# VHH binders against Cytoplasmic dynein intermediate light chain DYN3 (DYN3), part 38

Target 1, 312 residues: Cytoplasmic dynein intermediate light chain DYN3 (DYN3), of Saccharomyces cerevisiae (q04949)
Amino acid sequence: MDNCNAWDKLLSQNESTINSTETATITAIIYSPSSKTLHQFINICFPEGSNSILDTTLINYATIGWTNDLKENYSVDVYTLIRNTDDALDLLKPFLQEHSSKVRWLILLDWTLNDQKLWLNELSYAFNKIKQLNDDNEFSVWCLNSGEILNLQRHTTVWQSVHIDFILQTLRSFCYFNDSSLFYICEDHTEEKREEAQRLKYQELLKHFCEDRDMKDHIEMVKRSEILIPKGCDSIGLIKTVDERFEPTEVKEQHFLARYMDFIPTIDKIREDRKTTSGIDLDKLYPLEVFKVNIQEELGKMFAKYRENSRI
Key: E = the ipSAE of ESMFold2; O = the ipSAE of OpenDDE; V2 = 0.75 times the mean of E and O plus 0.25 times the DockQ between their complexes.

## First folded at step 21 (VHH; framework vhh_7w1s_2)

Design z10 (from q3 with D58A; at its last look DockQ between E and O 0.54; V2 from the best seeds 0.46)
Fold by OpenDDE, look of step 21:
Structure z10 (fold): chain B 312 residues (1-312), chain A 116 residues (1-116)
Amino acid sequence: as target 1 above (312 residues)
Amino acid sequence: QLQLVESGGGLVQAGGSMRLSCAASGTFFEYTMGWHRQAPGKQRELVAKITTGGTAYADSVKGRFTISRDNTKNTVYLQMNSLKVEDTAVYYCAARYYLSRDYDYWGQGTQVTVSS
């Protein structure tokens, strides 16, 4: 059984769609905090039938294609990168220099990782680094497992609604000032039909984001766990509706980061209150020592895949 | 508006221990709590703070003092061990709202005197 990785399957499934009319080729990069998070994201947002088995490599490559409702053909070169070191983004520098097209960035967060305290710093770092790599970027933040918010509130004494609201306002502010979309991914496992409907919704969001389409009709703010805010659809005034005392402009300030970190519960405290539902040990997420990546080898692999796909 | 009341101060011998308490008038989970002290002729300084994100200590008290909080009792504590004469000061409980930059609420202070 030819162990075709999930990406190869995705490629094969979409080959037939690419051949006929003027195909817009775009580049998307998924920056994920963990392999598990990435896997989940792919399972939710990528076309049905995609193999959920991702290569454990730090960098993965795939091509996906579709025809939209306007009968336009899209081909997307997707690069996935696991956040394991501060320099992980540098691995993509050679590729980004060769691309002339606008790059779509998908930055993933995950509520199950209990690293919320680090989110603002991580996002700031990533966005700044990405802007240095390429001037033509489209940004989106995808927060996976937003359903965990309810669990945090119910099963811990540490997490309160005010923390959740504060995080939301912070992320909204960050995305607002960086012209980024913000999407909370909340899976509903109560009914199969609902789950499928949600998947389709998120898949559509992904496609629209890649197409750089107007997504104003996709705005959702139903509850704390269900947030869809495309770029250009938020404002300082709207953000402040959660808590008027919150000043969105301060998110740009260094002192705000300190306050953010002070207010968001620590991982250690969270661990005391509940067993991590995700089973993910945060200490294992960033083993700096374990991920000695041969940059040349990884780049070689990426280039090889790119060349192979370009010949088809 | 949060009211803070300190207790537990007094006279203690060098090397001894003392526990300070600060009772808040209401729920204070949204606040960073801190203990400050002011010695005679010196400026007020932050000794310890406790946030939902962790604790921090001045270098001068690190390893000797422990700050803790009980949200059910609306109380913050400062356990002071291995006290030194230089720890003599008026100790103040303070609270900072999570959106505020500075401490906005202060107790009246409690005198701690460490004798040689």
Scores: ipSAE 0.378, ipTM 0.754, lowest interface PAE 1.2, mean pLDDT 81
Fold by ESMFold2, look of step 21:
Structure z10 (fold): chain B 312 residues (1-312), chain A 116 residues (1-116)
Amino acid sequence: as target 1 above (312 residues)
Amino acid sequence: QLQLVESGGGLVQAGGSMRLSCAASGTFFEYTMGWHRQAPGKQRELVAKITTGGTAYADSVKGRFTISRDNTKNTVYLQMNSLKVEDTAVYYCAARYYLSRDYDYWGQGTQVTVSS
């Protein structure tokens, strides 16, 4: 076919690259269910050494730089928040009042925390709250440790493929209707070479998401532990291929949430002893004492770091 | 497709105990199994339910009623303790497929009468 068009395109791209002198800036907020999940996410998806400047306290802020595969430089202002209360996101309100650019939200879930029953309700609350706090958002949901899916099915008597598929269809539907990406992060520790290749893959995924790049080459919709669905790449029809009886439009309804919470197993013996009530009580399942810190002191540290970075 | 048969109802004195059974014609792993009751002149209400995700109870019976299941017998139980006259009703076993909004399978009911 017409190779002239391809060469003209390459020359145009090279000219833009040659003349580029700016470092683009990105604002990202990571909302994590735990310190351990946050630490794992940074280790897997961020440049090597990022852990030394993004500690795992309740609230943190740092600037991380990277260069992408097109040799474009980015400066990423990263905020991290550990979910410890139903109003944890309000802690970011002072920052968001002074912010005017797009915020990339990385909402973390973790297959190893045994809290899958809570995921839909917590996502619904978080997305609604974020939309109240900020107007210009780019959402993504990151399900870490998705290799646990296989372990749950093989080593418990309660987890079946029907539960895994139900969660998947629910998360895909939620993300579809909320214009969000959905990424399962699965580590394979079989070989060090494979681990490093996988880390590089997820680092590229993170960069492409933050940089608003086309991610269609990253799509994976079939391998249950390795799901990668960028915003705009899913559909009601594709979601129903997992189970045609599933109705994606019902996911936002309260009766669906009740059925979701009823059906999804828990292994936590303490939770079985307390029994599920007719209402939802998130405080019983996410205790505040996990983060016994001076909230005002941590906020002060975060805003001091933010103001220092913004004076450059 | 799923047939449900209740048993164990009858007359019991207030403060007493009774155990209802619901035998299913097949496995109910993918279903919410529920006990509902309907007293004369009142609406049918959910009393207790059980799924792979756990159990839940109406406030009026919490602490007095216990739902359980035996998957080898395809049977769901409702243990009713500290019975009150207001617990008098026809008790129905019902099943709802986990993707369904409604309970689609119902037993014929068993009468429970609590005398003062």
Scores: ipSAE 0.490, ipTM 0.774, lowest interface PAE 1.9, mean pLDDT 80
ESMFold2 (binder alone), look of step 21: mean pLDDT 87; pTM 0.881

Design z11 (from q3 with S100E; at its last look DockQ between E and O 0.05; V2 from the best seeds 0.00; counts 0 for: pae O 12.7 > 2, placed apart)
Fold by ESMFold2, look of step 21:
Structure z11 (fold): chain B 312 residues (1-312), chain A 116 residues (1-116)
Amino acid sequence: as target 1 above (312 residues)
Amino acid sequence: QLQLVESGGGLVQAGGSMRLSCAASGTFFEYTMGWHRQAPGKQRELVAKITTGGTAYDDSVKGRFTISRDNTKNTVYLQMNSLKVEDTAVYYCAARYYLERDYDYWGQGTQVTVSS
């Protein structure tokens, strides 16, 4: 009649998932251009094993626990989302409207995708859309695989330092005017001890960002592959030290977007396009993976996990 | 100060071809180089442009005109094929520094006249 063992087992399992008295709750959303970029980001910046519950081809949700260096416990509700259509961010609307809270946005870019020409337009769209969906946002832009900068300059005749600097000044200006942090992630896979130290460094950066802690010890504005600029640490004057003729206030203008897209190379397009690149076909930018993903099924999985977690 | 000098204009019969050249006094890698034209009584219009990001053309000349550049000679070309009487205009070479919104450097222009 009394199943003490079964009840004790249930309580033990439930206690491991119940927040402690001193546990703070954070909401974070990772918006990634691809599943591969998302996988790499989680592997670098999140606790070990997070990929098994956060990886996705469209949308996912999980709660991640961590303890910071001040011995404080955090419960982080993490949403992961792949950009596969113009309206991908709308998939989050039901979950955001249920709880009004501060959301930490981790907007991913990836130097290896050869899509730098599209970055400013995609960021402008994403930031504007996010502001429509939620009132209280903390933004950050994370450029993964920034070690590719060296490869582009050394192994192509198309990419020059002027293009790298122009992208940097553009991203810094965009983030400055949108109150966003900007972080370049450069992985070194040559030695396991260096990989571990690097992973711990980026995990600390992520924790400080999510916990609203001071990040002045993490500033790097000179090393082109390792740029780290927390919100509030940049300025128009600092941006102009890269090239004084660059005017940061122009970044928000439609004519600047056109000039940006005109100047930034696209290696595949340059090789094939003998006539026109100004007519980038924005109507064909949705991911091929849309045809392989059952959107209703993935949303169903996410809703089930969310409702179980939010039963309080 | 970048100096631009056009050459290659003149008279041509409809259906014919012509090649315009624009010699620059210095390197123009960081510039958008454009060919503009102005027909009598009309506003000047961009015909074709080229930069490190690629090329673009006005709809009226697509498939007939080709812009190209030779960085070694600091020269931009406009190959004009299947010319029509409506292509008659003064053609200007222009340059816009990639950080600027407007074309600030202009050549003197070269007349292209297409006769039926």
Scores: ipSAE 0.478, ipTM 0.788, lowest interface PAE 2.1, mean pLDDT 82
Fold by OpenDDE, look of step 21:
Structure z11 (fold): chain B 312 residues (1-312), chain A 116 residues (1-116)
Amino acid sequence: as target 1 above (312 residues)
Amino acid sequence: QLQLVESGGGLVQAGGSMRLSCAASGTFFEYTMGWHRQAPGKQRELVAKITTGGTAYDDSVKGRFTISRDNTKNTVYLQMNSLKVEDTAVYYCAARYYLERDYDYWGQGTQVTVSS
């Protein structure tokens, strides 16, 4: 009984839908740390009704179509994969070997999972593995629930701004060197209208990513939880505006990985911190001066320069 | 292992100023640096810290003390202005690298005595 790979089964079920339509089908693969994260991502970033199509199973497939603002029709084959084992990506090997089109990868992270310490290693592994499987890829990293950053800072003594900034610079550096987009997904639940507007924004972002459109206009760095950095829109200099002491080039080195893992709080420490309200009152020291560069301003300058050069 | 050496302490009159220096044996740009002090019969207390994100001060020294760093010189400074007799203590430079740990590296301390 040929242990047909869950993927093979999925492909066989969807063979009938691969109609040879002349329309260039975009392929997107979502790699998610959990079903919950995937579900949330789909709810926020995909068109309404997509949740019914994309179940949060280990492997899933759906075709989504839309018309862009230029009245161009797009059809996207979306594959979803939950990261439950180290070999999860190997399940896609047969698929990737057959596909000749550029694959859009969406790698999801989730601030609520408290696995931040593992992010760099996981991303490195995923990116390397994917590159080995197929060389024609477009990468994007999506950090879900970035609003949790504030909660971590407010409700724990362990999480401080330096950790958040360090993670940001690390992710930015990683994405920069891997020609990947970085998106923090922050939901605004304060007002329904705002929430809707935000959702639409993220949906547009996803569409543009899938369409391989220029997303320079979508650059945002408003706060630690609101970060949109499309590929090609960052630089070593910009990354260093958060902390000039940070060396982005080191992100590729093994010693940096060790440092990253050691610097980021562990789940156990967070748990202990919640129990021990009596710990070192780090709060007795009030920050008098925050060495923050207005990153938004710097990005704005970069954008302005780009506009000037584009003679638009 | 990061070695820290404090300097700049001594005797100063109340209302005077003093600058402490802490020289590190290596690069410390990734470290959170702090100045602690221990007065006679009292517990050691953090008075100022400098992180990658900014500076923080104990209320007792706020507005009077300034912590700064020079990464090119691997040195941390504590500028102390408007010194009070209550500021008399041994001042220690400390460095923290990991979140899971408190300050890992300590200097030997430098005596600061403020006279009335």
Scores: ipSAE 0.000, ipTM 0.230, lowest interface PAE 12.7, mean pLDDT 79
ESMFold2 (binder alone), look of step 21: mean pLDDT 86; pTM 0.872

Design z7 (from y12 with K101R; at its last look DockQ between E and O 0.64; V2 from the best seeds 0.00; counts 0 for: pae E 2.5 > 2)
Fold by OpenDDE, look of step 21:
Structure z7 (fold): chain B 312 residues (1-312), chain A 116 residues (1-116)
Amino acid sequence: as target 1 above (312 residues)
Amino acid sequence: QLQLVESGGGLVQAGGSMRLSCAASGTFFDYTMGWHRQAPGKQRELVAKITTGGTAYDDSVKGRFTISRDNTKNTVYLQMNSLKVEDTAVYYCAARYYLSRDYDYWGQGTQVTVSS
């Protein structure tokens, strides 16, 4: 049984859509904090039937294609990267130099990883690094497992609404100043139909983002766990509606980062409840050294896949 | 406005222990609480702080002092162990709202004197 990874399957499923008319080729890069997070994201936002088996390789490649409602054909080269070192983004430099099209960046966060305290710094670093790699970028931040917010509030004494709101204002401010979309991904497992509807919604968001479409109609801010703020849909005034004392312009300042880190709780989920935390990043349980890969080999594999796909 | 009142200061011998308390007039969950001290002829310095995110200490007191809080009592504590003569100072409780840059609320201070 040819262990076709999820990407190969996705590629095969979308091959039929690529051959017809002038296909716009887009490059998308998914930067994920963990393989598990990435896997979940793919399962939710990629076309139905995608195998959940994601290769644990540091870098993955796939091509997806679709026809939008305007009968335009899109082909997206998707690169996935797991964050394991500070220099992980540099691995993509050779690929980015070859691309003439605007790169769509998807930066993933995960509410289950208990690393919220680090989010602002990590985002700042990533965005700055990406801007250095390529000047023509479109950014989006995707927060996976936003449903965990409720769990944090209900099951911990440490997490309160003020923390959640503060994080939201911080992320909104960050995204606003960096012309980035912000999406909270919340899975509703209460009803199958609802779950499917959500998946379709998120898939549509992904497509629209890749197409660089106006997504103003997709704005949602109903719950703390259900936030969809496309690029251009936020403002300083709107951000301050959560807490007026919050100053969005300060998110760029070092003193704000310090305050952010001071205020956001850290829950050692690994120590406290090894059994219940479905959200433990297994990759974090091992030394980073275990995930050291030969960069040249991985790049080679990626290039090989790219070449193979380009010949078809 | 948050009112802060310190207590527990006094005279102690070197090597001894002392516990300071700071009672707040209201809930301070969303505040960073800190203990500062000012020795004669010196500038006021942060000794320890506590937030919902954790605790931090000045290097001079690490391992000897412990800051804690009881939200049910609206009280912050500073347990001081292995006290040194150099720890002699007026100790101040301070509160900083999590969105504020600086400590906005201060107690009147309590004198801690460590004798040789």
Scores: ipSAE 0.696, ipTM 0.884, lowest interface PAE 0.7, mean pLDDT 82
Fold by ESMFold2, look of step 21:
Structure z7 (fold): chain B 312 residues (1-312), chain A 116 residues (1-116)
Amino acid sequence: as target 1 above (312 residues)
Amino acid sequence: QLQLVESGGGLVQAGGSMRLSCAASGTFFDYTMGWHRQAPGKQRELVAKITTGGTAYDDSVKGRFTISRDNTKNTVYLQMNSLKVEDTAVYYCAARYYLSRDYDYWGQGTQVTVSS
């Protein structure tokens, strides 16, 4: 005898509206070798204008919203960090302690920095440190400016296909055993339409990665400047198709690191000024003390910005 | 299979110079090429190595020995200057493929004798 009152209707409508308009939240951390690399990555992969709120010389934080191709709304809390010391990742510890959800790590490498000899060691350090700082991680390695591969081979006598393939097999093996995606980012700036299409492609790649979506349509294992290998899509057998004598299981071993650093070329100036022995002494190629950054001041700016964004 | 043949060894007075050559049966661009030596009663030791990534030397020969290569002639050289009696040894050329852990290919060696 009692009809549904107006209050019951309002509760039913609010329940449906709340569920249908809820925004999923993602935490992403971009770890970059330089401010320039970071700027390029954000410009390529994030929505237009993201640089104005994410660029930094040390550490930054902002919330980025987007809607994907399925009309789903996402709110992405993005932390950006520049590699300045061996302890740079420790700056994130206070922020990581307050999260129980998965953290998406976008670890950047840059073909134009002439530091390929250091990549395996840098990745090993970063992954190990991240696993100490946080339990639930989704890893990805993003190699920017991979078009430089062609320039190195065409305009130097020291870079050969064997070096490019060795780096590729090493990165694929590292990512395979660390349950990480591997993406090469190659921009063509010769025509605006191609440049725009590439940015849209990489923006969708980023969204799929952050949203934990199926990425099988984004696989590229053959074109050396355009490699795209999502987590779980590689194998020891596939890696060995480049050179069957390569042993992916050795990549985590110290003797492999020494051989990797021995074989990979560096620019002649680095050879002349800071010649690397077959051992592991990387400090001389990246003199972090030349970064004139006040860490406490930059952390202060970040904390203020973080609190301002959370005051809604 | 890469075959290595050393030449250039012999007798030299202390303070003198000598150049060793290592001819390879094929290209070695993707190998670490090394000179090793074994003195009487001692273990074989690496003296110098060269890769596409650079050169390295044992401390006992730094400044006196220079390793170099000519990829067009498939030959590796060891220029030895200011020789000491302690440099007396059999010198071996060796190659390690860049994907290998150890030196896989060895020459037969060439005797270097430094007289006082």
Scores: ipSAE 0.408, ipTM 0.750, lowest interface PAE 2.5, mean pLDDT 82
ESMFold2 (binder alone), look of step 21: mean pLDDT 87; pTM 0.882

Design z8 (from q3 with Y98F; at its last fold request DockQ between E and O 0.42; V2 from the best seeds 0.00; counts 0 for: SAP .675 > .668)
Fold by OpenDDE, fold request of step 22:
Structure z8 (fold): chain B 312 residues (1-312), chain A 116 residues (1-116)
Amino acid sequence: as target 1 above (312 residues)
Amino acid sequence: QLQLVESGGGLVQAGGSMRLSCAASGTFFEYTMGWHRQAPGKQRELVAKITTGGTAYDDSVKGRFTISRDNTKNTVYLQMNSLKVEDTAVYYCAARYFLSRDYDYWGQGTQVTVSS
């Protein structure tokens, strides 16, 4: 089955459902580094029960609806994509070509994956690719498990505050120049009530992002692990407050990318046991385990699930 | 201001080994440390670098040279094995702050001569 045909079918099915409700339909695409990250993101930021609808397959689809505080009904078509291959985004090409509407992009990063060194390159690639595929985009970057920052600093000899600050300034700069929101997602596990409050906060954040609301009220910059910077709420001056020596404009340059990769450490799980600071060969790019997923099979599964849910 | 002082150079026979040291006047954790060399009549070239993110080597010295650092001593090392006549050069230690484009600090250099 031609990938184009699968997307056409999905679109045709959605058109029939949307025409019946005066509800504004929003398209959101989640681009996740892993299934685990995606699952966690959905659990934290989406309404309760969404995890039952969204599976952690390579490509998934679900419609999420809510009523906002203004008594407006929203329906969001959520597509999920796992970043397993460099060509993963190309799978969306047929869909994006037919879908002329504004797409909300949620690009996920995860502090627990030990891939911070690759973040700038990955973001650059994703953003550029997306811009080529679709002209009308709203970008957001979501860094999950930002609480891990403290663990990295406390339990490793390699990670220091300077690294954390450098990453933050880099991401802020990147998002600033790409008109993107930046959100650090930190779960509060101290008390159940606090956890719930935090979840509600993030759910509201997601909803407001999808609704394209003014998000100035969501700004948080108090802790290194709790950073919420909506689009348009940052500046070069603010970014430089972390370290004045940092030049945000350089983030677009190739030489900066090289420096970024040089400076950001990688934790070799295997070597933490051996005291010897043996120099990590930077030439050994951790081969991203390319999970060869049969895209056709996954699309078939997605369609089957969609049909089942539409009959309810 | 970071001062760098190289030591450990001299005369060695081909196939031999030599260890260079570079002592820094202060903490260099936030610096990329590099060994450069300049042979007679040639341009200065980067031989090896070490950062908090890892190590890199010029192709000409891969497998033979090892760069390492001791943060407790503020010292960077270059272990040179299987030396060749072509390795003859003045070796320089250099430091680049991670936010800087260029190496900010340089040592005076140490002569390494490999005889046939």
Scores: ipSAE 0.821, ipTM 0.930, lowest interface PAE 0.6, mean pLDDT 84
Fold by ESMFold2, fold request of step 22:
Formats: sequence, structure tokens, C-alpha cells
Structure z8 (fold): chain B 312 residues (1-312), chain A 116 residues (1-116)
Amino acid sequence: as target 1 above (312 residues)
Amino acid sequence: QLQLVESGGGLVQAGGSMRLSCAASGTFFEYTMGWHRQAPGKQRELVAKITTGGTAYDDSVKGRFTISRDNTKNTVYLQMNSLKVEDTAVYYCAARYFLSRDYDYWGQGTQVTVSS
């Protein structure tokens, strides 16, 4: 007859203590246009050393623990996914069934990729797909490297304030109607202490988003490179203060996508790659009043192919 | 209020070339500029457009027509090469503000006649 020893008793007691003080758990999914964008995001917003376990060229998973400023402990299950093709989100189906119903989505955009013309189409596809995959979602859009806005305006003849404002009003409207937060991440590299303070700020922003905390003290709606708009803090009236002629309700319509893509500049490289790599020609006229699903699908294929080439 | 004046039309032999100009009364940076044409007894159709996001063409003129702009002169051009008899039409310059659904500003048109 075997007796319970002191180690078994201690381990049983430790399990009970752990259960009585359980940490809150969070599921977060980071959906990134590239490995470089993902690496930068993790460096800025996650605890030090998170890159070693979260970086990926396709899909990865790790558990990150943190303690917030209220001394509460959290265990965060983090999935990282690279947007290689339209099918990339399907890789998450089996994992979503296993983890929970509530998922925090961190959908990344990157001002340095020169693909702003495609942002609205990519966001619309991603949000619709995610809603099909999971019912309980908390959305956020994170635009990295927003300091590039100044470089685009000063170092190109094509980018001007009207384009920056149009993108901002479009993203704000999209996020407003999809109950999503919108965050611009602008790194200031002028001195080390400012960099560290900035990273602490964005780490707190990430924690507040993941923990469903009040973020009203983080709101920034005026500084174009530093926009921070938590879910529920925007409005049609506030969006129109940038340009009253902009109609936020039109952003939901398929014909708006065509007008958006028409006006937003692109660089010669991305334009040429699109023209030569598909059966669809971006230089062709398409009716402004209609946007067929087939055309949207072909544009998605061209974008995925371009991203693959640009990483090589 | 943007005012548009076309010029450069006329008679040309099939296979020939012609350049149309559209002078704007002000800056058009925030507009989609388009060339439309209307053949006798037919409806007006968009042939080419240009905006800060690029250019696009109707299939019937792709590779033969080129739209361009000179922001310094507030002028849009349509270079028409390898002209065909079916290109005969009145050509109109039009502008659509980037936030608008419709082309609201039109020139008076310039006749292009392509003869065999």
C-alpha cells in the first residue's frame, strides 16, 4: 500500500492555492502584413524578449504573462499570423475552437509598405472573414510607422495633406462602423529616454486594450501621426471635423472602395508589379457605381503575390 | 467652381495622331480628370481618367491613347495615336471631386473627326 508523501501533499496544496488565485486569461491574435512589421510591433508594444517566442514567417503561438499597473496578473495566449494570402486566416479555424469565444484582434497596417491604396479592401476582407470565423471579437487596427507620413509629404511630389486626411477619415469611419479601435504608432528615435517612455506608453495601451479597460485618457484625435481612438470614442461628427465634405456612411459601400483606390497614391514599383502579375489591369476603367466580388478577389490575389515578392 | 476649356480637336486621317488639351481655371489636384467622348447619335462614354492614384483607360483606346497632366499649367492632355474612324466624336474634359460620386464640371467639347 503506497502512502502519499510530503511532495505529493505539497503539490496538491499548491494546485489549490493556484486555483484560488487564478490569473485572468486573454486570447489575442496579431495579423500582420509582414514579418518585419510584426517584429517592430512586438518590440514596441510587448514586454522585452517577446520577439524570441512570437516572431514568425507564417504562424506562431506563445503564452505571455504580465502584471498591470493595478497589480493584476494576466496570462495572454498570443497567436501571430502573417498575411501571405487570402486563405491565411483559415489557418486559425482549429485554434479558435480550442481556446475561447472572446478574441482580441490586433490587425496591423504599416505606413512604410507603400500599400495604402489597398488598406480599405484588406480591412474589409479581414473583418468580414474574422466575423465568419468567430462570433465574439474585439477589434483594433494598429498603423505602424506613422512617422512616415512626414517623409511621404516632404520627399515625394505625390503625397499631400489631402491624402493623409482622406486615409484618416476613411480608417476612422471604417473602425467606427465596425466597433474597432484605431491606433497610430509613431516611434521617436531622437533620444533613448524618450524612446523608452514611448514604449512604456504603447505597452500600457496594449494592456488596456487586451484587458477591456477604460482608455479615454489615451485619446488623441488631432496629431495626424499619433492618432489614438479607442472603440466607442469616435463619432460621425468628429470624423467630419477633418473635412466636412467627407461622408463617413459611404465608407461601408462598395462604390466607395473604387473612389478610395482611385485617389490614394502608390509608388511605381507596386503599380508595375500589379500590372504585370495578374489578369486584371489596375489601369483599366471600372464602373464607379459597382464593385464586383470577382474584381475584389483578383485584387486580393495580386496583393498577396506582391507581398510574397517584396519579402524576397 | 472649376471651369474647363478643351482645345486641339480637328480633322485627321486614319492612323494619324492628335493631342487634346484641357485648361482648368484652377488647381485640379483633388479631382479625377476624365476625357469623355460622344459619337453622333450615341451616348457619352468615359475614355480615360487620371488622378493622383494613377490612370485608367477604356479597352477600345488602351495602348493608343495616353492621358497626362501638368499641374504647373493646370492642364490635362489626351494624346491620341493610331486614330480610327470610330474614334470620331466630340471629346469632353470633365472633373469629379474625389469625394463626389459624379462628374460635375464639364467643358464645352472639341470635335475630333477621323477620315479614311
Scores: ipSAE 0.572, ipTM 0.822, lowest interface PAE 1.5, mean pLDDT 81
ESMFold2, look of step 21: ipSAE 0.543; ipTM 0.821
ESMFold2 (binder alone), look of step 21: mean pLDDT 87; pTM 0.881
OpenDDE, look of step 21: ipSAE 0.752; ipTM 0.904
ESMFold2, fold request of step 22: ipSAE 0.557, 0.557; ipTM 0.831, 0.819
ESMFold2 (binder alone), fold request of step 22: mean pLDDT 87, 87, 87; pTM 0.885, 0.881, 0.882
OpenDDE, fold request of step 22: ipSAE 0.791, 0.783; ipTM 0.914, 0.913

